# Designs tried in a protein design chat: VHH binders against IgGFc-binding protein (FCGBP). Part 15

Target 1, 184 residues: IgGFc-binding protein (FCGBP), of Homo sapiens (Human) (q9y6r7r2070to2253)
Amino acid sequence: AECQAWGDPHYVTLDGHRFNFQGTCEYLLSAPCHGPPLGAENFTVTVANEHRGSQAVSYTRSVTLQIYNHSLTLSARWPRKLQVDGVFVTLPFQLDSLLHAHLSGADVVVTTTSGLSLAFDGDSFVRLRVPAAYAGSLCGLCGNYNQDPADDLKAVGGKPAGWQVGGAQGCGECVSKPCPSPCT
Below, E stands for the ipSAE of ESMFold2; O stands for the ipSAE of OpenDDE; V2 stands for 0.75 times the mean of E and O plus 0.25 times the DockQ between their complexes.

## First folded at step 8 (VHH; framework vhh_enristomig)

Design f3 (from c5 with N35R F99W; at its last look DockQ between E and O 0.67; V2 from the best seeds 0.00; counts 0 for: pae E 6.0 > 2)
Fold by OpenDDE, look of step 8:
Structure f3 (fold): chain B 184 residues (1-184), chain A 118 residues (1-118)
Amino acid sequence: as target 1 above (184 residues)
Amino acid sequence: EVQLLESGGGEVQPGGSLRLSCAASGFTFDWYAIRWYRQAPGKQREWVSTITSGGDTYYAESVKGRFTISRDNAKNTLYLQMSSLRAEDTAVYYCARDWYEESGYDYWGQGTLVTVKP
């Protein structure tokens, strides 16, 4: 299944639940809630959302995949580039036989041999494909992957902000108007 | 390639009305918040209004109650309906797609001049 985030920002979970979320912190996009299923690789995908010249809206600035004891970061700060453990690498990039990263149009695509795939267009569009082996075991903005879109955000009481895992001081969501004025 | 093209500017008397348009292309328009800003001669650029992809609107205090931002996603077009225009509204008006402020870069058009004078 595939989870998507785009724009300012819209989400569709692995189960097809659609919602919008204007948080400006770092959030868990997807990870096993209680460790990976047997035989499956552990992973964590986080997104850092922030304002883009406006205090009214946010966008995904960066997405980070933690896997195989490495951190892979894609960012709108550096479109069409990949950082591994904080260092830019040449694309295509190969991590042994486990992971491959390459350019596909505007996207940097990171794919594991197990079927996990993360793509970011360097602007706002994030795609996360997760193998079926993780069904029912996931947490984060992408939902629990149990084929029920109705409960995808249940773990956080229906509030995506509950998946915050980090962020700068003062980050958050403008839940009621008026929101802060955009910077000039 | 992201492109924005403003139009509709012109000369108008105080108290008059004008409707600006911004034609967008090169990106999925309905995904993004779009904003108007303006720059008067010799002054810094100032934010005017923002409309989110979801249709939420925000306005600078100086234009609240007088300006209305809207969008037609089917036409990939942003609008700014200006009413009760004042001399201080004279400026080049730009539409812009949000970009990271720290980069100092926005996608914007060439601007359209609005002149309010008797």
Scores: ipSAE 0.560, ipTM 0.800, lowest interface PAE 0.9, mean pLDDT 92
Fold by ESMFold2, look of step 8:
Structure f3 (fold): chain B 184 residues (1-184), chain A 118 residues (1-118)
Amino acid sequence: as target 1 above (184 residues)
Amino acid sequence: EVQLLESGGGEVQPGGSLRLSCAASGFTFDWYAIRWYRQAPGKQREWVSTITSGGDTYYAESVKGRFTISRDNAKNTLYLQMSSLRAEDTAVYYCARDWYEESGYDYWGQGTLVTVKP
């Protein structure tokens, strides 16, 4: 199954639920919140979002995968590059037999042995594929992966901002319209 | 490669109307907020209007009620319908996608000239 965040931004969850969310904090995209299934590795995927001129919308600035005690970050601030534990690495990159990262067009693509795949186009488009072994175990903006799109935001009362895990003081979604950019 | 091509400018009388178009390519148009800007001779570029991917619209106070922004996602085209034109609306009009300066991307068009004559 694949979760996507794209544009300003639109989301589709692992269960096919679609929503828009304009927050500018750091949010949990997906993780096994009660521990991974037996035999599956733990992971956390977070996104950090930003305004890009207009305050009416936001965009995904960066995506971080935490897995195997490493942190892998993809960012619009440096397209087509990968940081591992805060340090730029050469692509293609191999972490032992556990994970591989490479360029595919504009995307940096990270894949694991277990079939987890994260891609970011260096602009706004995040794709996260999660193996079926994680079904029913996940939480975050990508939903709970139970094949029911109707309940994917239930844990946060239908409010995607409930998945905030970080961000600068005063970050957040514009709650009233119009919310134009104070810049250009 | 991201490209934005404005068209539809020209000379009009005060009180007249024009419709500007912006043809977009090289990115997935319906994902992004798109904006119109204008620059009069000797002036700084100023924001005119924004339309989000969801269709919400925003306008500078100086054009509100006179200009209408719209988009046709099937044709990858942004429009600005201008009515009740005034001499102060004379400018080169640009369309722009939201940009991220640290990435070095230039998401601006080349512009189309609108001249409102007395």
Scores: ipSAE 0.098, ipTM 0.544, lowest interface PAE 6.0, mean pLDDT 83
ESMFold2 (binder alone), look of step 8: mean pLDDT 80; pTM 0.804

Design f4 (from c5 with G54E S103E; at its last look DockQ between E and O 0.64; V2 from the best seeds 0.65)
Fold by OpenDDE, look of step 8:
Structure f4 (fold): chain B 184 residues (1-184), chain A 118 residues (1-118)
Amino acid sequence: as target 1 above (184 residues)
Amino acid sequence: EVQLLESGGGEVQPGGSLRLSCAASGFTFDWYAINWYRQAPGKQREWVSTITSEGDTYYAESVKGRFTISRDNAKNTLYLQMSSLRAEDTAVYYCARDFYEEEGYDYWGQGTLVTVKP
């Protein structure tokens, strides 16, 4: 199944639940809630969302995949590039036989042999494909992957902000109107 | 290629009205918030208004109650309806797609001049 985030920012979970979320912190996009299923790799995908010209909106600034004891970061700061453990690598990139990263149009695509795939267009469009082996075991903005879109955000009481895992001081979501004025 | 093209500017008397348009292309329009900015001669560019992809609108205090931002996603077009125009509204008006604050905006149009003059 595939989870997507785009724009300012819209989400569709692995189960097809759609929602919008204007948080400006770092959030868990997807990870096993209580460790990976047997035979599956552990992973963590986080997104860092930031204001983008307006204090009323946010966009995914970066997406980070933690897997195989490495950190892979894609960012709108460096479109079409990949950082591994904080260092830019040449694309295509190969991590042994486990992981491959390459350019596909505007996207940097990171794929594992197990079927996990992360793509970022360097602007706002994130795609995360997760193998079926993780069904029912996931947490984060992408939902729990149990084929029920209605409970995808249940773990956080229906509030995506509950998946915050980091962020700068003062980060958050503008939930009351009016929101702060955009910077000039 | 992302493009933004402003139009509708012109000369108008104080108290008059004008409607600006911004034609967008090269990206998924309805994904993004779009903004109006303006720059008067000898002054810094200032924010005027923003409309989010969800249709939420925001305005600078100087234009609240007088300007209305809107969008037509089917036409990939942003609008700014200006009324009760004042001399201080004279400026080149730009539409811009949002970009990160520290880096500014990644896409600006060439602007359209609005002159409010008796």
Scores: ipSAE 0.776, ipTM 0.878, lowest interface PAE 0.7, mean pLDDT 92
Fold by ESMFold2, look of step 10:
Structure f4 (fold): chain B 184 residues (1-184), chain A 118 residues (1-118)
Amino acid sequence: as target 1 above (184 residues)
Amino acid sequence: EVQLLESGGGEVQPGGSLRLSCAASGFTFDWYAINWYRQAPGKQREWVSTITSEGDTYYAESVKGRFTISRDNAKNTLYLQMSSLRAEDTAVYYCARDFYEEEGYDYWGQGTLVTVKP
């Protein structure tokens, strides 16, 4: 299954639920919130969002995958590049037999042996592909992966901002008009 | 590779109307909010209007009720319909996807001049 975030931003969850959300903090995109299934690797994926002039909308500035005790970050601030543990690496990049990262057009694509795939186009478009082994164990903006789109935001009361995990002081506050709608 | 090209500026009498256009290329137009900004002689650039990818519209107080922003996603084109023009509307108008002080993050057009005659 594949979760996407694109544009100003639109989201589609692992279960196919579509929503829009203009927060500007750091948010959990996906993780196994009660631990991974037996035999599956633990991971977290977070996004950091930003305004790009107008405060009416936001965009994905960067996405970070934490897996195998490493942190891999893709960013609109440096397209077609990858940081591993805060250090730029040469693409294509290989972490032993665990994970590979490469360029595909505008995208940096990170794939793992377990079948996780994360792509970012260096502008706003995030794609996260998660193998079926994680079904029912996930939480975040990408939903719970139970094949029911209707309950994907239930854990946060229908409010995507409930998945905030970080961000600068004052993130999520609108200090100049126009301001984002409360929820779309 | 992102390109924005404004057109439709010119001279008008007070109370007159103009329609500005912005042709966009090099990105997926219907994913992004697009903005109009303007800069009057000797003044800082100011935000005028925003239209989101969903078609929601926002306006500066100085232009509310007189200007209408719209988009045609099939043509990758942004519009600004201006009416009841006043001398203080004289400015170079810019179409922008992103506006920041930082290098490599700015997606601006070249601007189109609107002059409202005395």
Scores: ipSAE 0.548, ipTM 0.790, lowest interface PAE 1.9, mean pLDDT 86
ESMFold2, look of step 8: ipSAE 0.481; ipTM 0.757
ESMFold2 (binder alone), look of step 8: mean pLDDT 80; pTM 0.806
ESMFold2 (binder alone), look of step 10: mean pLDDT 81; pTM 0.809
OpenDDE, look of step 10: ipSAE 0.767; ipTM 0.875

Design f5 (from c5 with A33S F99W E102S S103E; at its last look DockQ between E and O 0.54; V2 from the best seeds 0.00; counts 0 for: pae E 5.8 > 2)
Fold by ESMFold2, look of step 8:
Structure f5 (fold): chain B 184 residues (1-184), chain A 118 residues (1-118)
Amino acid sequence: as target 1 above (184 residues)
Amino acid sequence: EVQLLESGGGEVQPGGSLRLSCAASGFTFDWYSINWYRQAPGKQREWVSTITSGGDTYYAESVKGRFTISRDNAKNTLYLQMSSLRAEDTAVYYCARDWYESEGYDYWGQGTLVTVKP
């Protein structure tokens, strides 16, 4: 299954639920929130969003994958580049036999032996493919991966802003946690 | 490579109308909010209007009710219908896709001149 965020931004979850969300904070895109299924690798994918001129919409500025005790970041600030643990690496990049990153046109594509695939076009388009082994274990903007699109935002009361995990003070909608305090 | 090409500018008397077009290429037009800006001689560039990918429209107070922004996603084209033009609307009009204010990256057209004769 594939979760997407594109444009100003449109989202489609792993379960096919579509929504638009204009927050400008850092949000959880996907993670196994109560631990991964037996034999599956733990991971976290977050996005950081920003306004780009118009204050009516936002766009994905960067995407960070945390897996194998490493942090891999793709960003519109430096298209077609990859930071691993805060340091730029040469593409194609190989982390042992666990993970490969390469250029495909405008995209930086990260693929893992665990079956994850993350792509970012250096502008606004994020694609996250998650293997079926994670079904039912995920949370975040990409939904819970249970083949029912109707419940993908239920954990946050139908409000995507509930998946905020960071961001500058005063970003997006104010949420009590983990939104930086004070929320004015 | 993002390209934006404005057209439709010209001279108009006060109270007149003019329709600007912006042809876009080099990106997926349907995904993005697109903007009109204008710059009068010796002044800073001023935001005029925005249309989102979903079709929501926003206007500066100085043009609200007189200008209408629209888009034709099939033709990758942005429009600005200007009516009830005033002398203070004289400017070079630019269409623009998103930019990074703090990082200084902009996607702008070359502009089209609108002159409203006093």
Scores: ipSAE 0.115, ipTM 0.556, lowest interface PAE 5.8, mean pLDDT 82
Fold by OpenDDE, look of step 8:
Structure f5 (fold): chain B 184 residues (1-184), chain A 118 residues (1-118)
Amino acid sequence: as target 1 above (184 residues)
Amino acid sequence: EVQLLESGGGEVQPGGSLRLSCAASGFTFDWYSINWYRQAPGKQREWVSTITSGGDTYYAESVKGRFTISRDNAKNTLYLQMSSLRAEDTAVYYCARDWYESEGYDYWGQGTLVTVKP
């Protein structure tokens, strides 16, 4: 299944639940809640959202995949580039036979041999494909992957902000108007 | 290629009305917040209004109640309906797509001039 985030920002979970969320912190996009299923690789995907022009709106600034004891970061700060453990690498990139990253149009695509795939267009469009082996075991903005879109945000009481895992002081969501004016 | 093209500017008398348009292309329009800015002669560019992809609208205090921002996603077009125009509204008006706060805006149009004078 595939989870998507785009724009300012719209989400569609692995189960197809759609929601919008204007948080400006770092959030868990997807990870096993209680460890990976047997035979499946552990991973964590986080997104860092921030304001773009207005303090009333946010976009995904970066997406980070933690896997195989490495951190892979894609960012709108450096479109079409990949950082591994904080260092830019040449694309295509290979991590042994387990993972590779390549350019596909505007996207940097990171894929594992197990079927996990992360793509970011360097602007706002994030795509996370997760193998079926993780069904029912995931947490984060992408939902729990149990084929029930209705409960995808249940773990956080229906509030995506509950998946915050980091962020600068004062980060958050403007939930009521008036929101701060755009910076000039 | 991302493009923003403003139109609709012109000369108008105080108290008059004008409707600006911004034609967008080269990106998924309905994903993004779009903004109006203006720059008066000899002054810095200032924020006028924002409309989010969800349709929420925000206005500078100086234009609240007089200007209305809207969008037609089917036409990839942003609008600014201006009413009760004042001399101080004279400026080149720009539409801009949001970029990160620390970096400003990534895409601006060429602007359209609005002149309010008797």
Scores: ipSAE 0.390, ipTM 0.723, lowest interface PAE 1.6, mean pLDDT 91
ESMFold2 (binder alone), look of step 8: mean pLDDT 81; pTM 0.815

Design f6 (from c5 with D30S G54Y; at its last look DockQ between E and O 0.60; V2 from the best seeds 0.00; counts 0 for: pae E 2.2 > 2, grease 29.2 > 24.2)
Fold by ESMFold2, look of step 8:
Structure f6 (fold): chain B 184 residues (1-184), chain A 118 residues (1-118)
Amino acid sequence: as target 1 above (184 residues)
Amino acid sequence: EVQLLESGGGEVQPGGSLRLSCAASGFTFSWYAINWYRQAPGKQREWVSTITSYGDTYYAESVKGRFTISRDNAKNTLYLQMSSLRAEDTAVYYCARDFYEESGYDYWGQGTLVTVKP
């Protein structure tokens, strides 16, 4: 299954639920809620969002995958590049037999032997593919992966901001016009 | 490559109307909020209006009630309908997807001049 974030932003969850969310903090995109299923690797994917001029919307600035005790970051600040544990690496990149990263057009694509795939186009478009072994075990903006799109935000009361995991002081507040719906 | 081409500017008397257009290419237009900005000679560029990819519209207080932003995603075109024009609306009008250097996406059109005669 594939979760996507794109544009200003639109999201589609692993279960096909579509929503828009203009937060400017760091959010959990996907992770196992209570540890991974037996035999599956633990992971965490987070996104950091930003305004790009207009205060009405945000965009995905960067996405970080934490897996195998490493942190891999893709960013609009340096398109077509990858940081591993905070250090730029040469693409294509191989981490032993565990994961591979390469360029595909504008995308940096990270694939793992566990079956995860993460792509970011260096602008706004994130794609996260998660294998079926994780079904029913996931939390975050990408939903719980239970094949029911209607409950994907239930854990946060239907409010995507509930998946905030970080961000600068004052992120997410409406400081000036125009703002998303809380100020209109 | 992102391209933005404004048109529709011209001279108008106070109280008059104009419609500006912005033709966009080189990106998936329907994914992004698009903005109008303006810059009078010797002044800094100022935000005028935003329309989101999902159709919400926002306006600077100085133009609210007089200007209407719209988009046609099938034609990759942004519009600004201006009415009740005043001398202070004289400026070069720009459409833009992103506006600040830190993003690396500072894409502006060449602009279209709107002149409101005194």
Scores: ipSAE 0.468, ipTM 0.749, lowest interface PAE 2.2, mean pLDDT 86
Fold by OpenDDE, look of step 8:
Structure f6 (fold): chain B 184 residues (1-184), chain A 118 residues (1-118)
Amino acid sequence: as target 1 above (184 residues)
Amino acid sequence: EVQLLESGGGEVQPGGSLRLSCAASGFTFSWYAINWYRQAPGKQREWVSTITSYGDTYYAESVKGRFTISRDNAKNTLYLQMSSLRAEDTAVYYCARDFYEESGYDYWGQGTLVTVKP
């Protein structure tokens, strides 16, 4: 199944639940809630959302995949580039036989041999594909992957902000007007 | 390639009205908040208005109640309806997609000049 985030920002979970979320912190996009299923790789995908000229809206600035004891970061700061453990690497990139990263149009695509795939277009469009082996075991903005879109955000009481895992001081969500004016 | 093209500027008398348009291409228009900015002669560019992809609107205090931002996603077009125009509204008006300032990618149009004078 595939989870997507785009724009300012729209989300569709692995189970197909759609919602919008204007948080400006770092959030868990997807990870096993209580460790990976037997035989499956552990992973964590986080997104860092922030304003882009307007204080009223946010966008995904970066997405980070933690897997195989490495951190892979894609960012709108550096479109079409990949950082591994904080260092830019040449694409295509190969991590042993486990992980491959390459350019596909505007996207940097990171794929594992197990079927996990993360793509970012360097602007706002994030795609996370998760193997079926993780069904029912996931947490984060992408939902729990149990084929029920109705409960995808249940773990956080229906509030995506509950998946915050980091962020700068003062980060958050503008939930009611007036929101701060954009910087000039 | 992201492209924005402003139009509709011109000369108008104080108290008059004008409607600006911004034609967008090169990205999924409906995904993004779009902004109006303006730059008066000898002044810095200033924010005027924003409309989110959800249709929420925001305005600078100086134009609130007089300007109305709107969008037509089917036409990939942003609008700015200006009324009760004042001399101080004279400026080049730009539409801009949200962008990161540090990226060096300013998704601006060429601008359209609005001149308010008797």
Scores: ipSAE 0.755, ipTM 0.870, lowest interface PAE 0.6, mean pLDDT 93
ESMFold2 (binder alone), look of step 8: mean pLDDT 81; pTM 0.822

## First folded at step 9 (VHH)

Design g1 (from f2 with G54E; framework vhh_enristomig; at its last look DockQ between E and O 0.01; V2 from the best seeds 0.00; counts 0 for: pae O 11.4 > 2, placed apart)
Fold by ESMFold2, look of step 9:
Structure g1 (fold): chain B 184 residues (1-184), chain A 118 residues (1-118)
Amino acid sequence: as target 1 above (184 residues)
Amino acid sequence: EVQLLESGGGEVQPGGSLRLSCAASGFTFDWYAIQWYRQAPGKQREWVSTITSEGDTYYAESVKGRFTISRDNAKNTLYLQMSSLRAEDTAVYYCARDFYEEEGYDYWGQGTLVTVKP
């Protein structure tokens, strides 16, 4: 199954639920929230979003995969590059037999031996493929992966902002004018 | 390669109308919010209007009720319908997709001049 985020932004979950969300903070895209299924590797994928001129919308600035005790980051600030644990690496990149990263057109593509695939086009387009072994165990903006799109945001009351895992300056809304008083 | 090309500027009498166009290429147009900015002589560039990928519109207070932003996603074109023009609207008008001030990356057109005669 594949979860996507694109544009200003649009999302489609692992279960096919579509929604729009203009948050400007760091959010959980996908993780096994109560631990991975037996024999599956633990991981966390987060996105950091930003305004790009207009206050009315946001875009995915960067995406970070945490897996195998490493942190791999792709960003619009440095297209077609990869940071591993905060340090730029040469592409193609190989981490033992665990994962491989390479360029494919505009995308940096990270694939893991666990079957995850993460791609970012250096602008706004994130694609995350998750193998079926994780079905029913996931949470985040990508949903719970239970083949039912209707409940993908239920854990946060239908409010994607409930998946915030890190802060920017806490406006919460994307508008053309300066943010109102901080969300507290 | 992102390209934005404005057109439709010209001279007009006070109270007149103009329609500006912005032809976009090099990106998936219907994924992104697009904006109009303007720069009057001796002034900083100022935001005029934004239209989101979903078609939501936003306007600076100085142009509300007189300007209408729209987009035609099939033609990759942004429009600004300007009515009830005033001398204060004289400026070079730019369309823009996004920018970072600190990094210097932005996607601006070359601009189109609108002159409202005194």
Scores: ipSAE 0.466, ipTM 0.757, lowest interface PAE 2.4, mean pLDDT 84
Fold by OpenDDE, look of step 9:
Structure g1 (fold): chain B 184 residues (1-184), chain A 118 residues (1-118)
Amino acid sequence: as target 1 above (184 residues)
Amino acid sequence: EVQLLESGGGEVQPGGSLRLSCAASGFTFDWYAIQWYRQAPGKQREWVSTITSEGDTYYAESVKGRFTISRDNAKNTLYLQMSSLRAEDTAVYYCARDFYEEEGYDYWGQGTLVTVKP
């Protein structure tokens, strides 16, 4: 299944739940909450959001994939580039036989042999494809992947901000009033 | 429903050639990058080649100069022309799309077996 984030920002979970969220911190997009299924790789995908020109909206600034004991970061601050463990690498990039990254138009696409894929257009559009093997084992903004869109945010009480995993001091707070309320 | 169906596998002698096909359906083919993977007996699946929606091609180092990836958007078909085949090329070959459509399920084809031996 595929999870998407775009714009200011809109989210579509792996189960198809749609919601908007204007958080400006770092949030868990997807990960096995209680460990990966047998035979499946562990992974973590996080997004860092920021304001752009207004306190009313946020955008995805960067997305980070942690897998195979490596950190892969894509960012709007460096479109069409990839950092692996904090170092820019040449595209196309191959990590042994396990992972491949390449350019496709505006997108940097990271694909694993297990079927996990992450794309970022260098602006705001994030796509995360997760293999069916992870069904029912995931958490984060992309939901739990149990084929029920109604419970995708249940783990955080329906509040996407509950998936905050980091961010700069003061993130998530509205500095200038009026402050918009995210729609879930 | 997204479907990928590999074909063209078989037995071939070292130094020989083989052409694989991947028939795609259930999505707008020309919007997506398509990839070849392979899995040899007792080994992990490995990336072989990618062709983007824009026609850019990429290859694993082990197959550069020997394999050619191409696509026919009119036929919704991906190809892998393999030449100068080696014993170590023996594997089940899979095609995969870069991303799945909204609410789509992860899908891998059944694969096609390539056996290189005297």
Scores: ipSAE 0.000, ipTM 0.235, lowest interface PAE 11.4, mean pLDDT 88
ESMFold2 (binder alone), look of step 9: mean pLDDT 80; pTM 0.807

